# VH-VL binders against Crossover junction endodeoxyribonuclease Hjc (hjc): the designs that were tried, part 1

Every score and structure here is a prediction.

Target 1, 126 residues: Crossover junction endodeoxyribonuclease Hjc (hjc), of Archaeoglobus fulgidus (o28314)
Amino acid sequence: KGTRFERDLLVELWKAGFAAIRVAGSGVSPFPCPDIVAGNGRTYLAIEVKMRKELPLYLSADEVEQLVTFARGFGAEAYVALKLPRKKWRFFPVQMLERTEKNFKIDESVYPLGLEIAEVAGKFFQ
Unless a header shows other numbers, all headers, positions and changes below count from the first letter of the chain; antibody chains aren't numbered by Kabat.
F, E and O stand for the ipSAE by ESMFold2-Fast, ESMFold2 and OpenDDE, each averaged over both directions (binder to target, target to binder). V2 = 0.75 x the mean of E and O + 0.25 x the DockQ between their complexes.
[cut] marks letters that were taken out.
The coordinates of atoms that the task and the answers printed are left out; those that the model quotes come from them. Centres of patches stay.

## First folded at step 5 (VH-VL; framework fv_felzartamab)

Design b1 (from b0 with heavy chain Y105F)
Fold by ESMFold2-Fast, scan of step 5:
Structure b1 (fold): chain C 126 residues (1-126), chain A 124 residues (1-124), chain B 107 residues (1-107)
Amino acid sequence: as target 1 above (126 residues)
Amino acid sequence: QVQLVESGGGLVQPGGSLRLSCAASGFTFSSYWMNWVRQAPGKGLEWVSEISSDSSYIYYADSVKGRFTISRDNSKNTLYLQMNSLRAEDTAVYYCAREPSYYEFDTSGYLDYWGQGTLVTVSS
Amino acid sequence: DIELTQPPSVSVAPGQTARISCSGDNIGDYYVYWYQQKPGQAPVLVIYYDSDRPSGIPERFSGSNSGNTATLTISGTQAEDEADYYCQSYDSSLSYVFGGGTKLTVL
């Protein structure tokens, strides 16, 4: 993968107190790999990165399964990071995704439940 | 050194037309979204229009829709605003402003460099 | 006719902290940007992406954005900071929206 928007998300993660790395060659690896791996000493993330012009976002069952498999083996939490036009990145733990017969999705009912980067970093206090 | 230089402003009667130009230099013009923002004398900033780097996305404020047309010529590094059916409330300094591209389908949503502006006065 | 609300004026003595608010429903879901405009001059970007400073902007400028309010903070305010300040974000249709502006007076 390795597109410009993945690098921009790395900058946002570093600003939020995470050390983060883009996984080079994730698309050609024989093993399950996320797009980004991040950690801040207390929280560790395996992130699948998505940009869409509009909702809904669909993810294949295989894509979600591979993300979960890597996260479990690595000791990380599995997240989908989604960017919509002019809105901030939102982070969706895979447990938040709606399961359909063939796919998982983030639609207009799920999107508002997504976490801001500060919430994922554990800096959000109520 | 980034420079944006507006021209074409002046006095025009209600119902008249003007075409504003913004000459860009010091950067790769074809890589940036561009905006027009206006400011009536003694008043605040009001966004007018934006255009994507390749002209595939164009947006207007409701107050100018159907009357103003934004365009660009990347070969000449120039942004344009064609203003028709001008009204007294269009009287303002018009600024040309550069907007970094965030992603292919999304703007950065901010204006990092502005020209000095050109005054448009709509009066009889 | 979606609007961002700013106080029309804020006054501060030199060396004091100035805070300028920008209020809008769920503004924390969008990025906020701040512009400084001195008399007879074009606006200058002073904060982008809620809290980042462009090169050349003094460290005394900072920003925050959460819930319904974004704030521009100028610590140790100096005479040269006297200007009009505008916040900018987006309406529900994702069009640019500017706040009404705040005149900062440093006396």
Scores: ipSAE 0.284, ipTM 0.774, lowest interface PAE 3.5, mean pLDDT 88

Design b10 (from b0 with heavy chain T107Y)
Fold by ESMFold2-Fast, scan of step 5:
Structure b10 (fold): chain C 126 residues (1-126), chain A 124 residues (1-124), chain B 107 residues (1-107)
Amino acid sequence: as target 1 above (126 residues)
Amino acid sequence: QVQLVESGGGLVQPGGSLRLSCAASGFTFSSYWMNWVRQAPGKGLEWVSEISSDSSYIYYADSVKGRFTISRDNSKNTLYLQMNSLRAEDTAVYYCAREPSYYEYDYSGYLDYWGQGTLVTVSS
Amino acid sequence: DIELTQPPSVSVAPGQTARISCSGDNIGDYYVYWYQQKPGQAPVLVIYYDSDRPSGIPERFSGSNSGNTATLTISGTQAEDEADYYCQSYDSSLSYVFGGGTKLTVL
């Protein structure tokens, strides 16, 4: 798994005021597991981490369903965090993803709707 | 220690040509993207061109497209900038600069080491 | 296309905090980098990825970037910090863009 990217996102989450942990063995567990779990006392997140050189990003229906199942049981909001070259991490609530026949996707029409980390934290921008 | 040494600058007439070189040492040159950045006397920094480690990706600022050509010779640890159809507004100190990789991408988009620069003066 | 706007000059007394802004449309969506240039010298990277410091850069240098403005902050400014400072980010095509530069004068 891309542990370096997950570590770097973990640092960004802590800088934004979240306490966050990386879920070790998320790819091995027989039960639904996100890559990262984060909370700031008000907002709680279950995060699937993705890095791509270009759009579109596809996510299987199974991986999205597993993320949603964990988030619901944990009391967290389900997000996909996506990193593209030279751009910052963008956070996508799973409800924002475009559904295809067999998959979910983030393409050039969805990407600009993604949230900055401070928006997810509930901070105000001016 | 990382070193970048530019050479080839000088006085040239408008419409003329000049080739700049940048000799790299102290690191594995073939693993890094390289850039040219210029600075007109008393003015700010202006990005000129970027080349990937293997020369498969090359980019230029709009102001130099069709006139300048970036290239590199990894066996000689040297970066080049061929400048044709030079104009008075090309007068500047030209810096070569190293670009590190970002995560698993082959480029990062910032410049961690710069050479001392070489002055190009385009004047009649 | 992002145009990065910096104030042309900032003046502070030794020991005071200097703040240099770098403004661009949605600049907070991109990483911002800061370079220090002293007279007759090549630029030196002082901040990368918005807020990280390269080894050898004093702790008094810090950065932030959100919305439309990135800021370089120098706490307890020293005489040796007198220099031109340039921000750098990207345009919509992901090409390098530099700010116009800010001359920091330490009285």
Scores: ipSAE 0.032, ipTM 0.691, lowest interface PAE 5.7, mean pLDDT 87

Design b11 (from b0 with heavy chain S108D G109A)
Fold by ESMFold2-Fast, scan of step 5:
Structure b11 (fold): chain C 126 residues (1-126), chain A 124 residues (1-124), chain B 107 residues (1-107)
Amino acid sequence: as target 1 above (126 residues)
Amino acid sequence: QVQLVESGGGLVQPGGSLRLSCAASGFTFSSYWMNWVRQAPGKGLEWVSEISSDSSYIYYADSVKGRFTISRDNSKNTLYLQMNSLRAEDTAVYYCAREPSYYEYDTDAYLDYWGQGTLVTVSS
Amino acid sequence: DIELTQPPSVSVAPGQTARISCSGDNIGDYYVYWYQQKPGQAPVLVIYYDSDRPSGIPERFSGSNSGNTATLTISGTQAEDEADYYCQSYDSSLSYVFGGGTKLTVL
């Protein structure tokens, strides 16, 4: 994971009206924890951050299960935030992910269904 | 202040070659991605090529692939475009432009400063 | 294969609001940028990241981008705003793509 992308996402979340924090040591924790936790007083998010050059993105069943477990215990919605080159961050509720035999994936059929930050925040253009 | 000055344009016959230069000043040239964009007389803007700050990433428009080569010399603060096998359709004002992208995944891929342009005319 | 479509011309009276559209399939998935070009001059960036203004660009310039359409809005249009306007985004290969340009006439 690029630390810079996580910082960039934090900035975009704050611009969208979320208070957000990066979870230190998330990659080596023995307990389920997301990369980012965010809230705006209405919506609370547990976010797994992914950066890829191309689709598909694969996530292990264990990784998704850990994200869901944390989100449920915290009272948050579980999302995967995906950054592709020169494209905006897209937010995928874990329910949107395609199940494979051992993994979950975001491919070209799922990617267009992803939400922008403003949609996740519940903000809409007038 | 940022300044970009193109040179090397002129009249060339079809099948010929020409090398454009863009002299940069007023910023740390070696920290920025650079682009060439052209504009045919009376027409719109057409992107031609881009090069990363360290030359590790280079991209071309399909219309110029195999004929044009972008390069840079960070020690001289200069961007180049070597144009080979020129066609009448390559006739345009060629602009160099600065891109504040620091890596391939940045959302900063836009052109914040442009040079004045240099005219390339491909005619017999 | 993304092509960005702009109206070739837009006319407004001084003080009126000008709106210039830039249409492309799923353009809202990408950031959109707007450039102003006056005759004989190089383009000037007037909007970046869909809606942000560079330093020195008047507050009357604003932008939006959602779905298949991005819009440049100039409120209280002034005579100095008469120019060609180009939108810019990216294709599926992440190459720069420009719209065909819109001539704004203020009369």
Scores: ipSAE 0.017, ipTM 0.666, lowest interface PAE 6.3, mean pLDDT 86

Design b12 (from b0 with heavy chain S108Y)
Fold by ESMFold2-Fast, scan of step 5:
Structure b12 (fold): chain C 126 residues (1-126), chain A 124 residues (1-124), chain B 107 residues (1-107)
Amino acid sequence: as target 1 above (126 residues)
Amino acid sequence: QVQLVESGGGLVQPGGSLRLSCAASGFTFSSYWMNWVRQAPGKGLEWVSEISSDSSYIYYADSVKGRFTISRDNSKNTLYLQMNSLRAEDTAVYYCAREPSYYEYDTYGYLDYWGQGTLVTVSS
Amino acid sequence: DIELTQPPSVSVAPGQTARISCSGDNIGDYYVYWYQQKPGQAPVLVIYYDSDRPSGIPERFSGSNSGNTATLTISGTQAEDEADYYCQSYDSSLSYVFGGGTKLTVL
């Protein structure tokens, strides 16, 4: 919330042809909500936004459950968007996350499988 | 306006030392990561070193590691490069360059403003 | 270690489109930046984040980056665009890496 990298991701999404909004989570709503909701008329996304210095990235089971619950109700695909220093945003369908006993994670083995924004938009550039 | 002014270059014999300075003005120096980039005469750009806004993170190119030391004095708005054990292949124009960042450990990863450069010549 | 390969020279007539490539294995996984350098001058950032232009950079400059190749495109090339152009990205340790540079000649 109110962080520069989340605003920068909105700009990247709009440039890729998505209409996108940042969900205001500073309210007292008890309902599941992602950080960003985006759509391009073909693909609809519910996005949890993460910025990390290095891998692995851990997400709680509750965090993933809330993201999936919202996405299903909204009719969107659930993604984690991850930004590492000096690398592009990578988009990870929640199905791609590794399960642990209490958490989900993106580590060195999962990270290369992440999608670029153009791939998520339904275009595969050369 | 943003200005970066390098100084301290000159002629030095192999094995010698030089200390370069970069005086910054027109922006909040303490909020930016800083870099040194060099260019040998008639050659391309080669990254040398970078330092975070508070000096917590410092990185060097393998070619200069152990010989060069990057540092900064935020109270003087000045970036430094201490060059020891200089070699003929260190001959280059040395540029001071500014790097924007989001957070202490994370940068946008590009150099938005560069100084005019200072020439270092290492000859026997 | 990672190397970024640029053609050493590109020539174009005034008003035509110049394209300068920057090739590196999986370069599309990293952001690419482009710098313009005129003789005796410091480099100037002309493209950041693959395709974004800094304030003051003419609209004729654009960029792309996908797979193993990033490209700087100058549409309607003008005489003042004659310069050396360097791409920049990162090696596997996330240290800065510059391409070898391309001299753009406007005929």
Scores: ipSAE 0.013, ipTM 0.632, lowest interface PAE 7.6, mean pLDDT 86

Design b13 (from b0 with heavy chain Y102D)
Fold by ESMFold2-Fast, scan of step 5:
Structure b13 (fold): chain C 126 residues (1-126), chain A 124 residues (1-124), chain B 107 residues (1-107)
Amino acid sequence: as target 1 above (126 residues)
Amino acid sequence: QVQLVESGGGLVQPGGSLRLSCAASGFTFSSYWMNWVRQAPGKGLEWVSEISSDSSYIYYADSVKGRFTISRDNSKNTLYLQMNSLRAEDTAVYYCAREPSDYEYDTSGYLDYWGQGTLVTVSS
Amino acid sequence: DIELTQPPSVSVAPGQTARISCSGDNIGDYYVYWYQQKPGQAPVLVIYYDSDRPSGIPERFSGSNSGNTATLTISGTQAEDEADYYCQSYDSSLSYVFGGGTKLTVL
């Protein structure tokens, strides 16, 4: 199910100086629930994890709204972490996503704007 | 101890065919993706083909597509490369190499163990 | 299509630091791997995932990868390090791509 990608992301987060945990049962909770929560003492992240073979990546409005709701309540920044085959993880603050009529997307115009994990680690505050 | 032993190389005329084999031992062959990589005399490395652990995904370099066929027999721990319509430009040492990526982790593949290679010479 | 560019040769004296570059557009978005090949021998993986070393590879080997350039660094270079070095990453179709190779000479 792609749990290997999430495990790989946890390793990368820890290497970058974050303490990170994977949220068990995120798919069955009635409450907003990210895939990963991470913090380094200054920056706190609520992360929705996506693995795709190609762009564009579409995210439902509900999915983005749930991520933002959790992040706001927790005091964390909301990010989508995207893994394309043989590429590194790239981090997208939800504000960077393009809104369409019914969803949000990361396409070839948005993808290059994404952040490397080291850039995310260097951010302070929300 | 991981071992990969290539065989089947030799001298063939242009337009001929040859089948390479790679015998694997020391690891669970059926759990790994496998690759063929070649090197022309005095030149650099050129990727040829890859095959997933269960043969459901197969990829070829454009230079060999339609002429070469990669396959594997997990019961015999053996990787194959069937080479047809050989050209002088196919002259190279052919290496088989192990990729520590399985079917569900097809993203960060690399070649951790290589065989000794087998020489294919396409000439009259 | 995407090409990984390496200098054809690098020369260092024993004990000096050798740096071998591997350049490609946005290569920092992909993992880079490095292979050492001595004459008549199969390639040997010396760096994987940009900067990790396989078991048995000396600590003097290190790697980095950001922006458009990946670098293999050999600190305190020894005579036994003389070899051809190849970087490897992926093209836009995610097929394996090798750099042209760099001959490291240790004088």
Scores: ipSAE 0.095, ipTM 0.706, lowest interface PAE 4.9, mean pLDDT 86

Design b15 (from b0 with heavy chain Y102L)
Fold by ESMFold2-Fast, scan of step 5:
Structure b15 (fold): chain C 126 residues (1-126), chain A 124 residues (1-124), chain B 107 residues (1-107)
Amino acid sequence: as target 1 above (126 residues)
Amino acid sequence: QVQLVESGGGLVQPGGSLRLSCAASGFTFSSYWMNWVRQAPGKGLEWVSEISSDSSYIYYADSVKGRFTISRDNSKNTLYLQMNSLRAEDTAVYYCAREPSLYEYDTSGYLDYWGQGTLVTVSS
Amino acid sequence: DIELTQPPSVSVAPGQTARISCSGDNIGDYYVYWYQQKPGQAPVLVIYYDSDRPSGIPERFSGSNSGNTATLTISGTQAEDEADYYCQSYDSSLSYVFGGGTKLTVL
């Protein structure tokens, strides 16, 4: 079901100054939905949450397109949040992903470019 | 009350073997990853090995690979370390330590409770 | 492959702020944990996930971690804080790595 890591990420987002909610039934909805939406009254994030044992992480073109479609309609920025074992959550704007013929990926060359939650939260002025 | 009690330490000759045990109580042992960490007299901490809650993931420090074997018996709430081909540099206090697990394949990667340790001395 | 470097010793007067560094390549990309060890005793976790305190650890203990350096800060240092302190993180192979330890002396 994968709700444990989503709850962990919610706590990180709240600590960083975002109000955030997990989208119940994401992946079962007939409409595009991210795993998490977060906002601070100035900016909004649509987040697809991924956990992997190792790189590379592949995302289907359809999955990325659905995330971007939702984000655009909602007025949010589209991010992939990735958790590798023993490492912090990293946030990847969808524009940062490498495109292949059939999918998108985060590999060893892209992973170091990912943002920490504090950097993403740097857009939030209290 | 979380309690970890190590046993099995002692004096052994180089090339010999010892088996350490760690008896756990006060928590659901089968839900936690477990670790062995050692400390040579007057030296710092050195991680030795870790084992997942169901024994599906096992990791070793390079210095002990092929010589030490970590295992656990969840029905007895006990962690083990089988040490073979012991060397003088294996002389240390061996600590049993509990590691919270957040995910099936991902450890939280820290040690929240430690036993008092058991001394292993490898000498002629 | 990460090596964690700590100063061997740090001295501070009672009531002053002690800072213990833990340096490693890109250590800010990994969580850092801090353990306190008094003579003849097992280590005790004092900071986890860079900056969180376990229940029972005084508020004067705090942590930070960014870039190549993690820091344990003890404000208003007390005599009872005299101990060895170890940082812990991971190498790229997922193995635990401990720093060499820092002896804190409260003069």
Scores: ipSAE 0.130, ipTM 0.732, lowest interface PAE 3.5, mean pLDDT 87

Design b16 (from b0 with heavy chain Y103D)
Fold by ESMFold2-Fast, scan of step 5:
Structure b16 (fold): chain C 126 residues (1-126), chain A 124 residues (1-124), chain B 107 residues (1-107)
Amino acid sequence: as target 1 above (126 residues)
Amino acid sequence: QVQLVESGGGLVQPGGSLRLSCAASGFTFSSYWMNWVRQAPGKGLEWVSEISSDSSYIYYADSVKGRFTISRDNSKNTLYLQMNSLRAEDTAVYYCAREPSYDEYDTSGYLDYWGQGTLVTVSS
Amino acid sequence: DIELTQPPSVSVAPGQTARISCSGDNIGDYYVYWYQQKPGQAPVLVIYYDSDRPSGIPERFSGSNSGNTATLTISGTQAEDEADYYCQSYDSSLSYVFGGGTKLTVL
């Protein structure tokens, strides 16, 4: 479950000009490890992949900290990529996430601020 | 080879009922969401109803809610549409269409194969 | 009801590029799909996920979707491309929405 979405996201990233790889063994590694690493020669991304039926999405402080730690060490920007039913992938810089007392979240107020893949790639259209 | 064959269409009077069937073959029917889409003579496509692979999720267009019932029998590879309280504006060709799953629990939201349709005419 | 607006007709000479628009508020936030329908026949999927082609659909068919407009482009149109074309996306109620359809004539 979820592997289909991650493969689909890899295709979207490659279409947008990124070379991207799914990280094998994420979740069982003793070290910080994102779900996907991507680069296009200019921009490098460490991506945590989430699929939800509805908002809000909650992320623990630990999982956000691990994502940021990996991104910093790798020289990448930290993103959460979120897929809701029938909507396109949206990319959330970790700085965009709303901090609560114990968690981070993406709710109905944050979701519309998410970036499209083309914006993340540094290419814009009118 | 994917095939969808609709049947059960015909002429009915206003207020009448019809049951449409869609016989599926050439794929694992129980793994796909299924849809009914209709088209009035000389008009465009109008979505009617959607059912998940296990029947746990069912959705209807507002124009047919309370009058139409979608169902499926995975053991017979058959989709159904029970139409009650039919009105002149329900006159259309009714298409059965397959919707790929994005995964086993989620829908892709598009229709990759369509049957040839069955005509329902509601007239006095 | 949320409406997707298509031009009712588009005419091109053989070999010309046809462009069929599908307009809706923030349609670029959702995927768009395109169906081809010839008289007396069932619709056939020609573009899915904005720009992908099913196997068997000629390379001359392409799609795009951003902002408020999705576009189906048919390059070097041929006589067999003459048909009605429908765009499809969604509303917020988990229901399908179809555009009104565009009749493409190749004269």
Scores: ipSAE 0.052, ipTM 0.699, lowest interface PAE 5.6, mean pLDDT 87

Design b17 (from b0 with heavy chain Y103F)
Fold by ESMFold2-Fast, scan of step 5:
Structure b17 (fold): chain C 126 residues (1-126), chain A 124 residues (1-124), chain B 107 residues (1-107)
Amino acid sequence: as target 1 above (126 residues)
Amino acid sequence: QVQLVESGGGLVQPGGSLRLSCAASGFTFSSYWMNWVRQAPGKGLEWVSEISSDSSYIYYADSVKGRFTISRDNSKNTLYLQMNSLRAEDTAVYYCAREPSYFEYDTSGYLDYWGQGTLVTVSS
Amino acid sequence: DIELTQPPSVSVAPGQTARISCSGDNIGDYYVYWYQQKPGQAPVLVIYYDSDRPSGIPERFSGSNSGNTATLTISGTQAEDEADYYCQSYDSSLSYVFGGGTKLTVL
């Protein structure tokens, strides 16, 4: 239904002090690319954006590998940003994802460990 | 201008029934989730029920589940609350309230406009 | 399931900053909303998504939400701000939950 959650996340990132851009054509590029790239002069993020009605969220190994490859090359940290109904955006460093045989997942045990946008902005300065 | 106008409140005896209506105008009613919220005299706000834009999702507070039925008619821009087996503790002003979508078809989970309310009194 | 706890009353002199708390276990994991209700009137949304103001709401209203406490802040409080204030969030099943309300008196 062409939801524009990425646009909402851009607004939230800018409010939190990040400059952020949506990667145009991320679905058709032959190269690894995230949905959003953000930076605040201290922290740089490569973000894969997901919205789900409920947990668990599954991500393919290929999807996670592409995100990590871009992040390393760009000098950014790789994150999955997840939106559940009525809850805030949660940011999950890819290292936090639970690995299954073929996929990665965020389930009810991982979800509470996710970071709020303010924590991501200031995690090195506390 | 967004307007929500409730009607159908009144005095009813315990065990009785009432049907509340909320007439909406000034916006595309069929694009919004709708809610009923009540307030007992001198007390706080208590959520009663919500219904999605297409009626595919309906939720109730435990205190009214099985007794109240929320419904809507998008062709008439009207929200309804059928109240059965009324109890003294159901006495309250009942507000109709609009819930914006997060992006088009998804719920935002808050109430941006409220009607003036209609008083329901359950007593003998 | 969380219950949202608000102080029953807060008093402030005109021009002072009023702070109204809304406490709930892990409330910072959910968005919080604030409603103003004057006697005999319907509630009016004054803060949504923790800290955003609807069009027409004065800039002196602000909000925050972290950990177990959300706060509505009214800087330079005016006599017209005297009202009941309700916070709203969700229980663990994502059903609406309102706080008990705080009566703000501007003396």
Scores: ipSAE 0.057, ipTM 0.713, lowest interface PAE 5.6, mean pLDDT 87

Design b18 (from b0 with heavy chain Y103W)
Fold by ESMFold2-Fast, scan of step 5:
Structure b18 (fold): chain C 126 residues (1-126), chain A 124 residues (1-124), chain B 107 residues (1-107)
Amino acid sequence: as target 1 above (126 residues)
Amino acid sequence: QVQLVESGGGLVQPGGSLRLSCAASGFTFSSYWMNWVRQAPGKGLEWVSEISSDSSYIYYADSVKGRFTISRDNSKNTLYLQMNSLRAEDTAVYYCAREPSYWEYDTSGYLDYWGQGTLVTVSS
Amino acid sequence: DIELTQPPSVSVAPGQTARISCSGDNIGDYYVYWYQQKPGQAPVLVIYYDSDRPSGIPERFSGSNSGNTATLTISGTQAEDEADYYCQSYDSSLSYVFGGGTKLTVL
């Protein structure tokens, strides 16, 4: 994953009405850090960003726990934002992830349950 | 100035073969995915084939799979379409089109520049 | 395979709003793109990523995509907008799919 990918997601978040920032140095910090923090005055998000060619996506227990720890302390909801080729960004609350013996995953059964950016913003969710 | 120029179209009989070329200029050809899109006379656009910048990903429409072969030569800035076992339904103007990259495994998914097209007529 | 359905024709008077639909199962899960084709010419991209306009495309062109339907909207339609319009997205195998096209008549 590169800085450009996170920048592209930042643009989409701002278009959807969120103020969002990328967390620089998240990989070298001694403290739990998400890739992106966003808020729109109603909803606050701590986001781990993933781009993959195909499913399943695996996330380590450590990275999920760090995301949840930050979100809890910050007062935000924890999400994984996933980009697959030719598909829109999808947002997965960490509670939606399937737990395996060693990891968490998003597979073909979980992927359709993901939220679009407008749903996360609450603008069109009924 | 981005330019795509198709050539190689013509009249061919059913069961015959034809090779199309698309000469690219005005941009770094090796950095872009490329597509072939066709249009039968009086009909709509139909996607034919797609090739990644390094040829590692190649896709075909079901209607041409097994008969057509897309390829590219980045040293010559040229895209090719080898058409075998041609049928009357393959009669169309064939367009070469450029597809911007989004990242390593995904493109922008749209065609930003198109050539003028070359007519392929399959008849007896 | 997944198909994108467009009305074959739409007619509007000059200055009126034209709306061209593009329907496909779960099309809102994928980006949609729109192309304009005038007689004897190659197609021109007019909308990308559902709603963004390329440089040089008039502000009267806009797009949306949600659920099972994407829509191209042309506000204050001008005579020069008369053309065939095609939507484009992807099937379940991520291959390119074009809609059947809509002939826009401005009379």
Scores: ipSAE 0.155, ipTM 0.736, lowest interface PAE 4.3, mean pLDDT 87

